# Ledger of designs, part 200: VH-VL binders against o60147

Target 1, 175 residues: o60147
Amino acid sequence: MLEKNKYLYIFRHIQTNQVLLSQGNVLKKTALFQLPYPLQKPVAPNGMRPAKLRKDHWVPLLKVEFPNESMFQSVFMQLLNYRKYRSVQPLTSDLLKLPIPVRRRKIMRQEVPNTIADLADILNKEKFPENSVRLQLSDKSDSEYADWPPSVQIDSEEIKLSRGFREKTTVDEAR
Key: E = the ipSAE of ESMFold2; O = the ipSAE of OpenDDE; V2 = 0.75 times the mean of E and O plus 0.25 times the DockQ between their complexes.

## First folded at step 9 (VH-VL)

Design ya21 (framework fv_tocilizumab)
Fold by ESMFold2-Fast, scan of step 9:
Structure ya21 (fold): chain C 175 residues (1-175), chain A 119 residues (1-119), chain B 107 residues (1-107)
Amino acid sequence: as target 1 above (175 residues)
Amino acid sequence: QVQLQESGPGLVRPSQTLSLTCTVSGYSISSGYYWSWVRQPPGRGLEWIGYIHHSGSTTYNPSLKSRVTMLRDTSKNQFSLRLSSVTAADTAVYYCARHEEWLSHFDYWGQGSLVTVSS
Amino acid sequence: DIQMTQSPSSLSASVGDRVTITCRASQSISSYLNWYQQKPGKAPKLLIYDASSLQSGVPSRFSGSGSGTDFTFTISSLQPEDIATYYCQQSWSTPYTFGQGTKVEIK
């Protein structure tokens, strides 16, 4: 097949519940630029310690198959914009009352339900043909975070990863 | 390794269409990134014109939207800018540039091509 | 559109001086701010991305800080080759917008 991609992969961090989007079944080191909070604490004055991408700490949350690359790119770009929008929303007064580490952990735990809700919202807006989009979830109960349009088929099959997924890499702290 | 180079006419008459091409080497424009045009009138600041995503999707600056078209030619590894109905206000150095998908920073730039709009 | 305002518009400093430029966004842009250096007749060069991250190959005397609406760019010890115009750019949303530029000259 051609290089053109029609698959969206979303991964979650096993310890923090943070989410990463990927255009393929391999996580690239630059994917860490998506994170609003560093996975590692700063150890130097005036700087953040470089984050290491530990692929064994990320598991598939879901995989979406689109009928063509154009639909994939449209949904992927919209999902990026939704994540960006969420990162700058004002914190509620309830969250601001919490110590910073507790506050960040609560926010990170919400990323899985938020990402699933955002994906469903985009798919509801786009009005794709009935049963044209295939959604595979690692945990079928995660489908309950949103109402899905008629365009979506939900399957509960194991998500297969590429051979390169297990390789470790290091990236500079992005956020 | 990655290089961008602008080409096209340096003189355009008022009311004509300005056409520029950016030739990319060292990376396939269909494999990643956003590919943008940015202009700079003589002695002034930078203005973003628009981008074409590696998939072919385009987004243009609303101030120029009605006059701008961007296209890609993946077989030649090029992307182009067409700006219609030009006036003297469109006289500028035009740069092509690449920006990263997540943080949208412009990491590689062409050398720039001066386009003068004059009769 | 997000307006980016730089201060000062120009400055003169001596070799070895600490130079600071500020950039203000008309709305919160989190850390989505980049800094570029432009020498006369040349294309802009990326120095800092994501407010504080140093681009590969850029000297460590350049640094950035800030979040939300207020950002600073610092040259810790000005060198003769640093004489240029510096621009901030927000990457929060399209249309991407640049500050008006700060011209850095040697005394």
Scores: ipSAE 0.012, ipTM 0.612, lowest interface PAE 8.5, mean pLDDT 82

Design ya22 (framework fv_tocilizumab)
Fold by ESMFold2-Fast, scan of step 9:
Structure ya22 (fold): chain C 175 residues (1-175), chain A 119 residues (1-119), chain B 107 residues (1-107)
Amino acid sequence: as target 1 above (175 residues)
Amino acid sequence: QVQLQESGPGLVRPSQTLSLTCTVSGYSISSGYYWSWVRQPPGRGLEWIGYIYYSGSTTYNPSLKSRVTMLRDTSKNQFSLRLSSVTAADTAVYYCARHEEWLSHFDYWGQGSLVTVSS
Amino acid sequence: DIQMTQSPSSLSASVGDRVTITCRASQSISSYLNWYQQKPGKAPKLLIYDASSLQSGVPSRFSGSGSGTDFTFTISSLQPEDIATYYCQQSWSTPYTFGQGTKVEIK
């Protein structure tokens, strides 16, 4: 059957507040390409190797359930575009005055509020039917970062992940 | 080891439908990534045709959208391209390729299949 | 559509030379730019992704830089096996578009 992928998961890094999007309840190693700042140093002299995804470093921020795959894909693609748009915005003069490490830390801390605001903006734009989208937040107070449309039903409950599988980037993954 | 391999007729008549299949080994097409078709007319550059996401969702190049259909067969680990109403301008080497979800770089490519459109 | 313009369209250099290819996007694409190498009769091979990240297994003499609209690809010391056509590709938005290619030959 069609409509198998109806869930969007968003994860938060426990130390940096960086955000990862996932179309499933398991983070894949390729999700690290979303990060503007690498979590691990490059491995020289073998060139850059992506960092490992450590599941103990990431916690669910929110889960969104859509009525069908088409609505899920529309929202997911728009959210990716919003993240791209944010990456090209000029830095404010206040941020430009900061040393690079301090600037990066401030930018990373804003990813949670920004992602939640972006999600809400997309859902407000889409005009979905009343109560058709279920939003589950690990911390209900995070819903206060945005105004939500009538299409969204908000729950706060522990988001349960699959028991298990974690991909990691390894030497020779393409060979 | 991930491998992609194109297959299909190398000669298509004008006005007919060009049909190609990409067989993937070493990775399940239903487990992730975008699966694309890219073509290259002889002696010219690369043109992206479209992709099918591991979920089945498709996006096509607007210049070809009215003529393009992409499908997946998860039981055979294949995805296919159909390009209708072909003309000599569709003569090209057709590649299937995988690209990852976030940065959309093409990390694995098939070897390419030359399709000639001629009467 | 985002137009990608490569410069030069072709070049000839000697073994050991530094080779630089430029790619310009018609609008800002942040770092969403990839570089590919294509040898005659072969599929393109990914060398650089995200403007500056070296693909696993690719020699360190290849590098990329730039952001926004202007990007450069460099071979620090050209080797005979580097004879190929090089393409940039924007992954900012669909349709994904490629530069016209730069043919690199040895004198």
Scores: ipSAE 0.040, ipTM 0.653, lowest interface PAE 7.0, mean pLDDT 83

Design ya23 (framework fv_tocilizumab; at its last look DockQ between E and O 0.04; V2 from the best seeds 0.00; counts 0 for: pae E 7.9 > 2, placed apart)
Fold by OpenDDE, look of step 9:
Structure ya23 (fold): chain C 175 residues (1-175), chain A 119 residues (1-119), chain B 107 residues (1-107)
Amino acid sequence: as target 1 above (175 residues)
Amino acid sequence: QVQLQESGPGLVRPSQTLSLTCTVSGYSISSGYYWSWVRQPPGRGLEWIGYIYRSGSTTYNPSLKSRVTMLRDTSKNQFSLRLSSVTAADTAVYYCARHEEWLSHFDYWGQGSLVTVSS
Amino acid sequence: DIQMTQSPSSLSASVGDRVTITCRASQSISSYLNWYQQKPGKAPKLLIYDASSLQSGVPSRFSGSGSGTDFTFTISSLQPEDIATYYCQQSWSTPYTFGQGTKVEIK
């Protein structure tokens, strides 16, 4: 169990591109509270917070393996703090001029690149040992969102998780 | 309000390096967004050169990648373009521009700076 | 690279006329297409983003439509101040690419 606690999974919503952080490959319902925007009807794609955690609506973005749980916890908390900080910042005048639905979509679209950038920034500041952090991406091109420190080893293999936060099985591939 | 302004030499000799700086006001480049360079040869269309993200990550046009370097200075709220080994084909008006996200539109532009490559 | 093709390359119309410009992408870009207006000696100005969204401060006579590979830009009633070159631009993937431009003139 201790070994599982050193893994950070980041997921994105397939419709809204909102981002959730998870310790391990199972997304808990409580993860929805990470979303800084109030619950509004209707639900996704127009809402900021889904009424329910639909696991099939979330896909893995990246997986990070840390040397230990302590390092994981540190980075995890910092990521949440970065997101919280952004959520309380005043909206730009340009965004305020946009219709609410357009504004919401723009904000949501920024979550993926912002999260990746945040992660890289945090890891750069932490100055972990060289190649001590392993990064796997669902899409290798997503690594281009940030400059990664020497502590990060980018895995050539992509994440093999299916929708619903489970490892892809032969049965899943056949569907 | 957000404003962008290009600055640098208007004349560069062949084989030398073109260097431009974009100064941003009204918004901190470290706070977010993507910051691009776009050029336009006289009487021709627009060509995207590349961008630098708020994190410092860069993405360049493959056609220019080997010659392009973009940097940022958050303390000065500036980002820069360097284009090496210039030829007459690099004569153009160079614009800096901003877009909100990776897939976003260019909402703010500088006035542009003409750079002429001539011996 | 995604190629953007505009048509026509140039057009001349009278004040009050409806003007239509088309842009085609070499592959699907969803709705990630933007339209810019460029007047002589000036930087491009964003008019339309996400295929059909009007940029703040832009007159309502400008509009855009389309998705996938085919897009349309329209000026419902051409005004003298609309003399410019118009460009489409895809923001689907890097490298970002522009159409060749459409020069609009008044008769």
Scores: ipSAE 0.021, ipTM 0.613, lowest interface PAE 6.8, mean pLDDT 88
Fold by ESMFold2, look of step 9:
Structure ya23 (fold): chain C 175 residues (1-175), chain A 119 residues (1-119), chain B 107 residues (1-107)
Amino acid sequence: as target 1 above (175 residues)
Amino acid sequence: QVQLQESGPGLVRPSQTLSLTCTVSGYSISSGYYWSWVRQPPGRGLEWIGYIYRSGSTTYNPSLKSRVTMLRDTSKNQFSLRLSSVTAADTAVYYCARHEEWLSHFDYWGQGSLVTVSS
Amino acid sequence: DIQMTQSPSSLSASVGDRVTITCRASQSISSYLNWYQQKPGKAPKLLIYDASSLQSGVPSRFSGSGSGTDFTFTISSLQPEDIATYYCQQSWSTPYTFGQGTKVEIK
C-alpha cells in the first residue's frame, strides 16, 4: 500500500565507459548480464563483459527519482528494451572497416550518450506530471546529450563519490 | 541456496479453476528476478505461462492470457497461478521457476507438480 | 511468437562420441539462447545461457555457440550420465519459447 520514492541508478565503467542500470545504489554481480558477451566468447562483435564485477571500476553516472514504483517500472523496462534493440542494429560500413578492438572501444564509448538519450526519449513519451521526476548527474554537462520534458527537474547539485564502493575481495583484486 | 516448491491439488475437474502455489526459500521474491510458471504436457515440450516481476507486475503468454491470473504474497514469500476453465488440454506438469532479470534464463526450478484434468 | 526449431529430434551415440544439436530461431534473437537438460521425472536443468556461457557447476564437455538465428550445442565426449532430453529456449522476448527437444541416448 505505501508508495515510496523509487530510484533508478545508472553506473559508468571508469575505463570503458560502458553503462549499467541498477535498481539499487550498489551493483549486484548479475548486473554484468546487461553487457554483451565476454571477450572470450566466439560471438561477441560489439562489446565486452568483464569477467567479474569490480565495484571500484563502476562510478555513478546519474540517478532518477520517481514518485512511485509504477513510474519507475515503466521507465526501467523501456530503457532495458532500448538497450536490447540497439544491440541488434546493423553496424555501419565505417565501423565494419575498423579493427575489432578499435570498433569495440568506439561502440562502448557511445553507451553514456546513448543511454541518456534513450532515457530522455522515454520520459518525453510518458505522461508524467510536471516536475515529478528528479534527475541528478555526476557531471551536469551530460544533460546536454538530450532534450528533457517538463516532467523532469534536473538537480543543481552533482552526485558525489562514496568512500565505500571499492571491491574488498582479494580474489577480485587479482588480474 | 534458492529453492522453489510447488503445492496444490493434483486433480481438477473440467471447467474448474486450477490453482497452484510456489513457495520460495533462500531469496525474497520482492528483491529481484522474474517468477514464472512453465508447464509440460505429458510427452510434450515446455510452455511458458507467465511471470510476475518483483514489483508485482505480470506478463502472460498470449495463448493463455484470458484464463491466467498470477498473484504474490510477499509476507509468505509465495507466488501463485490460477488457470480458469480448464480442459483435458491443461493436463501437465507445472513448474515454478525463477528467471534472471537481464538474460531471462531459468536458473532455478521447482520439482514440478502434475495436474490432471479429468472427470 | 518466436518459433524455435531443434534438430535432430533424437539421436543415439556411443560413450566418448561428439554430439551436436542445432537450434534455429524464426527471427534474430542475438545471443539470448539457453540450453537445458531434462531427465525423466525431473525439472529442466540450465546448462548454457547467453548462447555460450556455462552455468556454474556444468562440466566443460558441454558447450554452445551461435548468434542471430542459428545455434549449436555440443557434448565433446558423451558420458553415460548425459542421457537426457535437451531443449533450447529463447529469452529475447515474451512469450519465451522452447525448442521441441532432442532426446539423446547411448547405443
Scores: ipSAE 0.025, ipTM 0.640, lowest interface PAE 7.9, mean pLDDT 84
Fold by ESMFold2-Fast, scan of step 9:
Structure ya23 (fold): chain C 175 residues (1-175), chain A 119 residues (1-119), chain B 107 residues (1-107)
Amino acid sequence: as target 1 above (175 residues)
Amino acid sequence: QVQLQESGPGLVRPSQTLSLTCTVSGYSISSGYYWSWVRQPPGRGLEWIGYIYRSGSTTYNPSLKSRVTMLRDTSKNQFSLRLSSVTAADTAVYYCARHEEWLSHFDYWGQGSLVTVSS
Amino acid sequence: DIQMTQSPSSLSASVGDRVTITCRASQSISSYLNWYQQKPGKAPKLLIYDASSLQSGVPSRFSGSGSGTDFTFTISSLQPEDIATYYCQQSWSTPYTFGQGTKVEIK
């Protein structure tokens, strides 16, 4: 909330493996706008009913600490661009053969490896100083989805689930 | 609820600097969103001028980039537009607006302030 | 810059009619398209975001569809209060750009 945020948080959905990016350690309801597929079936056509953010369904995937805000903003904006780029890619013939619900489930399951690979690709392209970026994961095995550059230091400490992730907090409603 | 309100001189002389302020209530500009200026010449369409992000980082429309500056005042919960070297072509209704971070849709707008550039 | 072209520039229809407006982007913008309603002397009002999502509080007679470069906005049953100019806007990349607008009038 205080404005020189140098941390990027990535969350995963416990059932679908969809991911959400956040500039804070607590998810806001507006983060749900990142999702191409709503988690809850809408009651009416056009998805009229606002989705409720269920914080107990989202867990931290990883946290990235940057030495300054400009590096954070560069990486964050590039991750958003990678997400946009992926949204316009044609579906493979294998995916097009699947029923829509099965297709969506398979696409969603790939968001964790895809997001980690995208993050690593961005960090490999940027020529950041050695050990300038600190990566902390909830499950260290997720680091195996990518090869990390010398600029990245992977923390031996896994992310502790903070009270803010599992307990009620103020949710910023998108209106 | 979130409200945006423009203020500033309605008349500016050619070659001078147009200056407008947007006062935001119901939400802290430092807490999120992008805060934009959009203008509309009389009887014409909408033109995006630029935004200031909650951090103070700015992006301007390339067509206006050399003349535009946006600033924020977090203590007053305001952000401002300065447009230098104005001409009659800059006569327009100026709106401030908030746009959402991920999809970039403008969900709240000020009521608009008409600025006439005339000698 | 991404150019947005709307069609038609204006139309007149009767109450209860189905009204369709189209918007074309000069390059693919996926679903990053928004629709606004603007009444004379007032600020634009968001109706549809992300090509097809209805903004909270907006009547269900308004809908949007499309992806890539071609988008459609529909009013299923035109009401007198729907007299306005409608704008599409791409949010794919800066500078954000708007269509030229479609004026909707009732005959």
Scores: ipSAE 0.031, ipTM 0.654, lowest interface PAE 7.0, mean pLDDT 84
ESMFold2 (binder alone), look of step 9: mean pLDDT 93; pTM 0.947

Design ya24 (framework fv_tocilizumab; at its last look DockQ between E and O 0.04; V2 from the best seeds 0.00; counts 0 for: pae E 12.0 > 2, placed apart)
Fold by ESMFold2, look of step 9:
Structure ya24 (fold): chain C 175 residues (1-175), chain A 119 residues (1-119), chain B 107 residues (1-107)
Amino acid sequence: as target 1 above (175 residues)
Amino acid sequence: QVQLQESGPGLVRPSQTLSLTCTVSGYSISSGYYWSWVRQPPGRGLEWIGYIYKSGSTTYNPSLKSRVTMLRDTSKNQFSLRLSSVTAADTAVYYCARHEEWLSHFDYWGQGSLVTVSS
Amino acid sequence: DIQMTQSPSSLSASVGDRVTITCRASQSISSYLNWYQQKPGKAPKLLIYDASSLQSGVPSRFSGSGSGTDFTFTISSLQPEDIATYYCQQSWSTPYTFGQGTKVEIK
């Protein structure tokens, strides 16, 4: 009788623009494993995994409602794989010429548009029914990073950052 | 604490099906993680067999996938391995293990169950 | 499939020695490399994940480093209880693969 999760939550770091993918509307400590571990010392928020989750540093980027849990799980796994593939790409000579702090910031700033583009690419390749996937953004202009398939309906109302995701993830219970 | 425990017959005849069950306590197998089988022939290294994800989706090692089936029973918090058409080469200690969703390291292991394939 | 090659296959060292084991992947796996300890008759135990992260409850004398294809595992001061076989394992992509193991002995 328990309703299964069909929501994807994506968070953005307020300073570094790093992205965390989440199965729930509140980040769990284990989500930090998506970030690179510092080689010698914790280096946060500059592209390294912090030792502690600072929930006040992570704000909503977008939320996706899928038709069912199976579709959510498939897309979630594929997004993680896209991020892994991207992390092993050789750096361009232009990036290597930059001082390390500047280079890291440029790479981190691409996480938001790259994640949004990856999501759209996955959804374009999947055969979801028209308007079956509801997308809500914190900033509607971020939808312009990608071309969305007919299966995606973009909510006209933005996520208010001060409220987080909680009010949008409550599911009605039968009485 | 999360614990995994293998159970099943320790002796299987050639050409039969090897069948093992992993009973999980301290965590629901449908709530998170990947749930794997890993085997180790006596005196040799480790070979990953496959996993079943919290959703029920399975992925198998290509070297074994024609002979492997994994299932789960969420009401008993168990997941199982079936390996068909076994030969002596399938003699090994079989471990069930959990691996992390993001970095995929194996953080909890069962004690292992030796399965011998012999006439 | 990503092949993992450990070196050496076995070693002997004295208590207090620094022990170093290397692991090479057949292709880049970024930092998705884990280290396990296996004592005779026991299941493997996770020591290091994500190349250099120490698992909870593991002594600080264990450490890992590296990225890409070349990884190093170090025991800074070998203790009698560290007699075991050590395995590296890539968690970059399925099938997940292990190195062949390095047996660490005293004497």
Scores: ipSAE 0.005, ipTM 0.554, lowest interface PAE 12.0, mean pLDDT 83
Fold by ESMFold2-Fast, scan of step 9:
Structure ya24 (fold): chain C 175 residues (1-175), chain A 119 residues (1-119), chain B 107 residues (1-107)
Amino acid sequence: as target 1 above (175 residues)
Amino acid sequence: QVQLQESGPGLVRPSQTLSLTCTVSGYSISSGYYWSWVRQPPGRGLEWIGYIYKSGSTTYNPSLKSRVTMLRDTSKNQFSLRLSSVTAADTAVYYCARHEEWLSHFDYWGQGSLVTVSS
Amino acid sequence: DIQMTQSPSSLSASVGDRVTITCRASQSISSYLNWYQQKPGKAPKLLIYDASSLQSGVPSRFSGSGSGTDFTFTISSLQPEDIATYYCQQSWSTPYTFGQGTKVEIK
């Protein structure tokens, strides 16, 4: 059975402002591998890296609905490539002037505006049909980090600030 | 426990099509991960052939792209490799493997199937 | 394509020795580097991912380090069961490429 995955779920960390991309409405532990700076210090010289996903520390940033799976996959993979590209760019002179811990915090805080700008850049280049991509944000002002193409429709309703994108179901309500 | 198992003919004639199937148990291929084929000529190193994602999207090694096709059958929890116009250079152990979506590391491998190309 | 070069191609060491293998990428791959162990007649087994992260169930004597273009894999105290060929693999971009392998033998 063909998987009908057409939603991109983007989360942000409540303290660090780091961003995680997800193909599902629930974060997988492996999503932590997207982070350039680990949330936990390695406990061993051998590079043993304890990583624990605290789902309550990640809140919705935005949700993108694509008209089909193909468009979703194209944008999602390009967004991952943008993230990889950013990780290897030389640091600016302004960042190099900062102590390492301060520099890392500043880089992490920029992930929200960077992700939004990258998403808009990809959508501007892809030339999707008018009003075919729907954006819903937790904070509508975050849309101001970019100029959006005619293919994008921004939902007037914000995602209510909560822990995750999960909708309660009749089964969940009964249990 | 996730397990991958290759199956298919161990002998293929030159110019024919090599066909292999990977049967996955313990995890649904439609639930995540990328599903790859990797080969190893006897006594030599590893060469990545291509992957198929849960959506059916494929990416192939450019060196093999004109000859490679990968398909999935989610109802049987299988994915397959077809390599056309084979030569003796395609003699290798063929592995199917799963790799993680973000970092692309191969965490589970099949046991490998030796395919010999000879007349 | 990104070329991966391992050194040495082979080595012989005694049980208990510290073994070091290096891997060099032809361009920067950040931390997108994995290490595999392949025993004779067996499929490769993932040991290290993301340059330095130990795969679940893998003994702590195995470790990895490095970033960019230069990476190191270490066995802190070689055991008899560690006789194998070890491969690095870049996951920065497709096509994914492997080093040529390092054969580890016991003296």
Scores: ipSAE 0.007, ipTM 0.594, lowest interface PAE 8.9, mean pLDDT 83
Fold by OpenDDE, look of step 9:
Structure ya24 (fold): chain C 175 residues (1-175), chain A 119 residues (1-119), chain B 107 residues (1-107)
Amino acid sequence: as target 1 above (175 residues)
Amino acid sequence: QVQLQESGPGLVRPSQTLSLTCTVSGYSISSGYYWSWVRQPPGRGLEWIGYIYKSGSTTYNPSLKSRVTMLRDTSKNQFSLRLSSVTAADTAVYYCARHEEWLSHFDYWGQGSLVTVSS
Amino acid sequence: DIQMTQSPSSLSASVGDRVTITCRASQSISSYLNWYQQKPGKAPKLLIYDASSLQSGVPSRFSGSGSGTDFTFTISSLQPEDIATYYCQQSWSTPYTFGQGTKVEIK
């Protein structure tokens, strides 16, 4: 179904709070290229791009349902651009005073609220019909990181996670 | 082919609750789209009542919000409308309709069910 | 709420005539405007969506145009089977609202 192509999942790393964007509920290895830092040892949680994607280390943060794939792609690309822009911004003097590992951790911890805010900003700039975009959160409180335009309807239900930190499907419940 | 069909009592007494069910065939209501109720008083225009999303989330017309409840039964592939405290002003043909996700146009409609409020 | 105003409320034309109906929104609704045809005793039928997109299976004599606040619905050549009431509907924001309708009759 074409519907599968209109879902944006945002995942959070359980240790580092890094954020990955995904089309669909399954992370692809290529998603790691979204991380701003090159591969360095040791591997996460020190803010390094991991060598391998451990799917079980990523939990869904939110799910966005768009009316169509085109809209999804537009928002997805804008989110990546926002991230890129943020990554090249000069660091504040306060951050520069911190040891590199601490600095990196602090920056990574801000990725969740920043990403949510970015999403809201992007959607605010778009001229979408009211309630045309559906937002589901793992934690409803995360919606408070931003003001949402009328085009966004927040689902009353939270994302249900399975043991593997995936969204529970009816198939999973039957197992 | 997607089909919608309204069912329920055609007569309701004042102050009682109007209850209608829309049965959908050819498409699962849990799969997508929005499912709306629209009414039309005799000889008058159309009024949107509200919709229920596949997730169960609802949005109602503010003019009717206090009296409207929409539910869905995925096992039966049905969604329902309840309108409480009815008056003669609620006499209308009630339609259920499928609401397109992006453009919000109603592409499939039921045949409509006349509900008359009378003592 | 967004108010939709149709013009005219009714019209009578001859077979083959060009028929034009206008719809004005109280505020900008971009292109989120739909047109429906309703025959007596029947449910509305979608003809045009997104201001100008023809619904599948709808004859090409039907068309729509406009954006923002002003919209136009056109029947290029009126046919006997086109006798109906036509409604515009904004799908920009809830509550979704309809125009008051335009009754089209044949002379």
Scores: ipSAE 0.005, ipTM 0.601, lowest interface PAE 10.8, mean pLDDT 88
ESMFold2 (binder alone), look of step 9: mean pLDDT 93; pTM 0.948

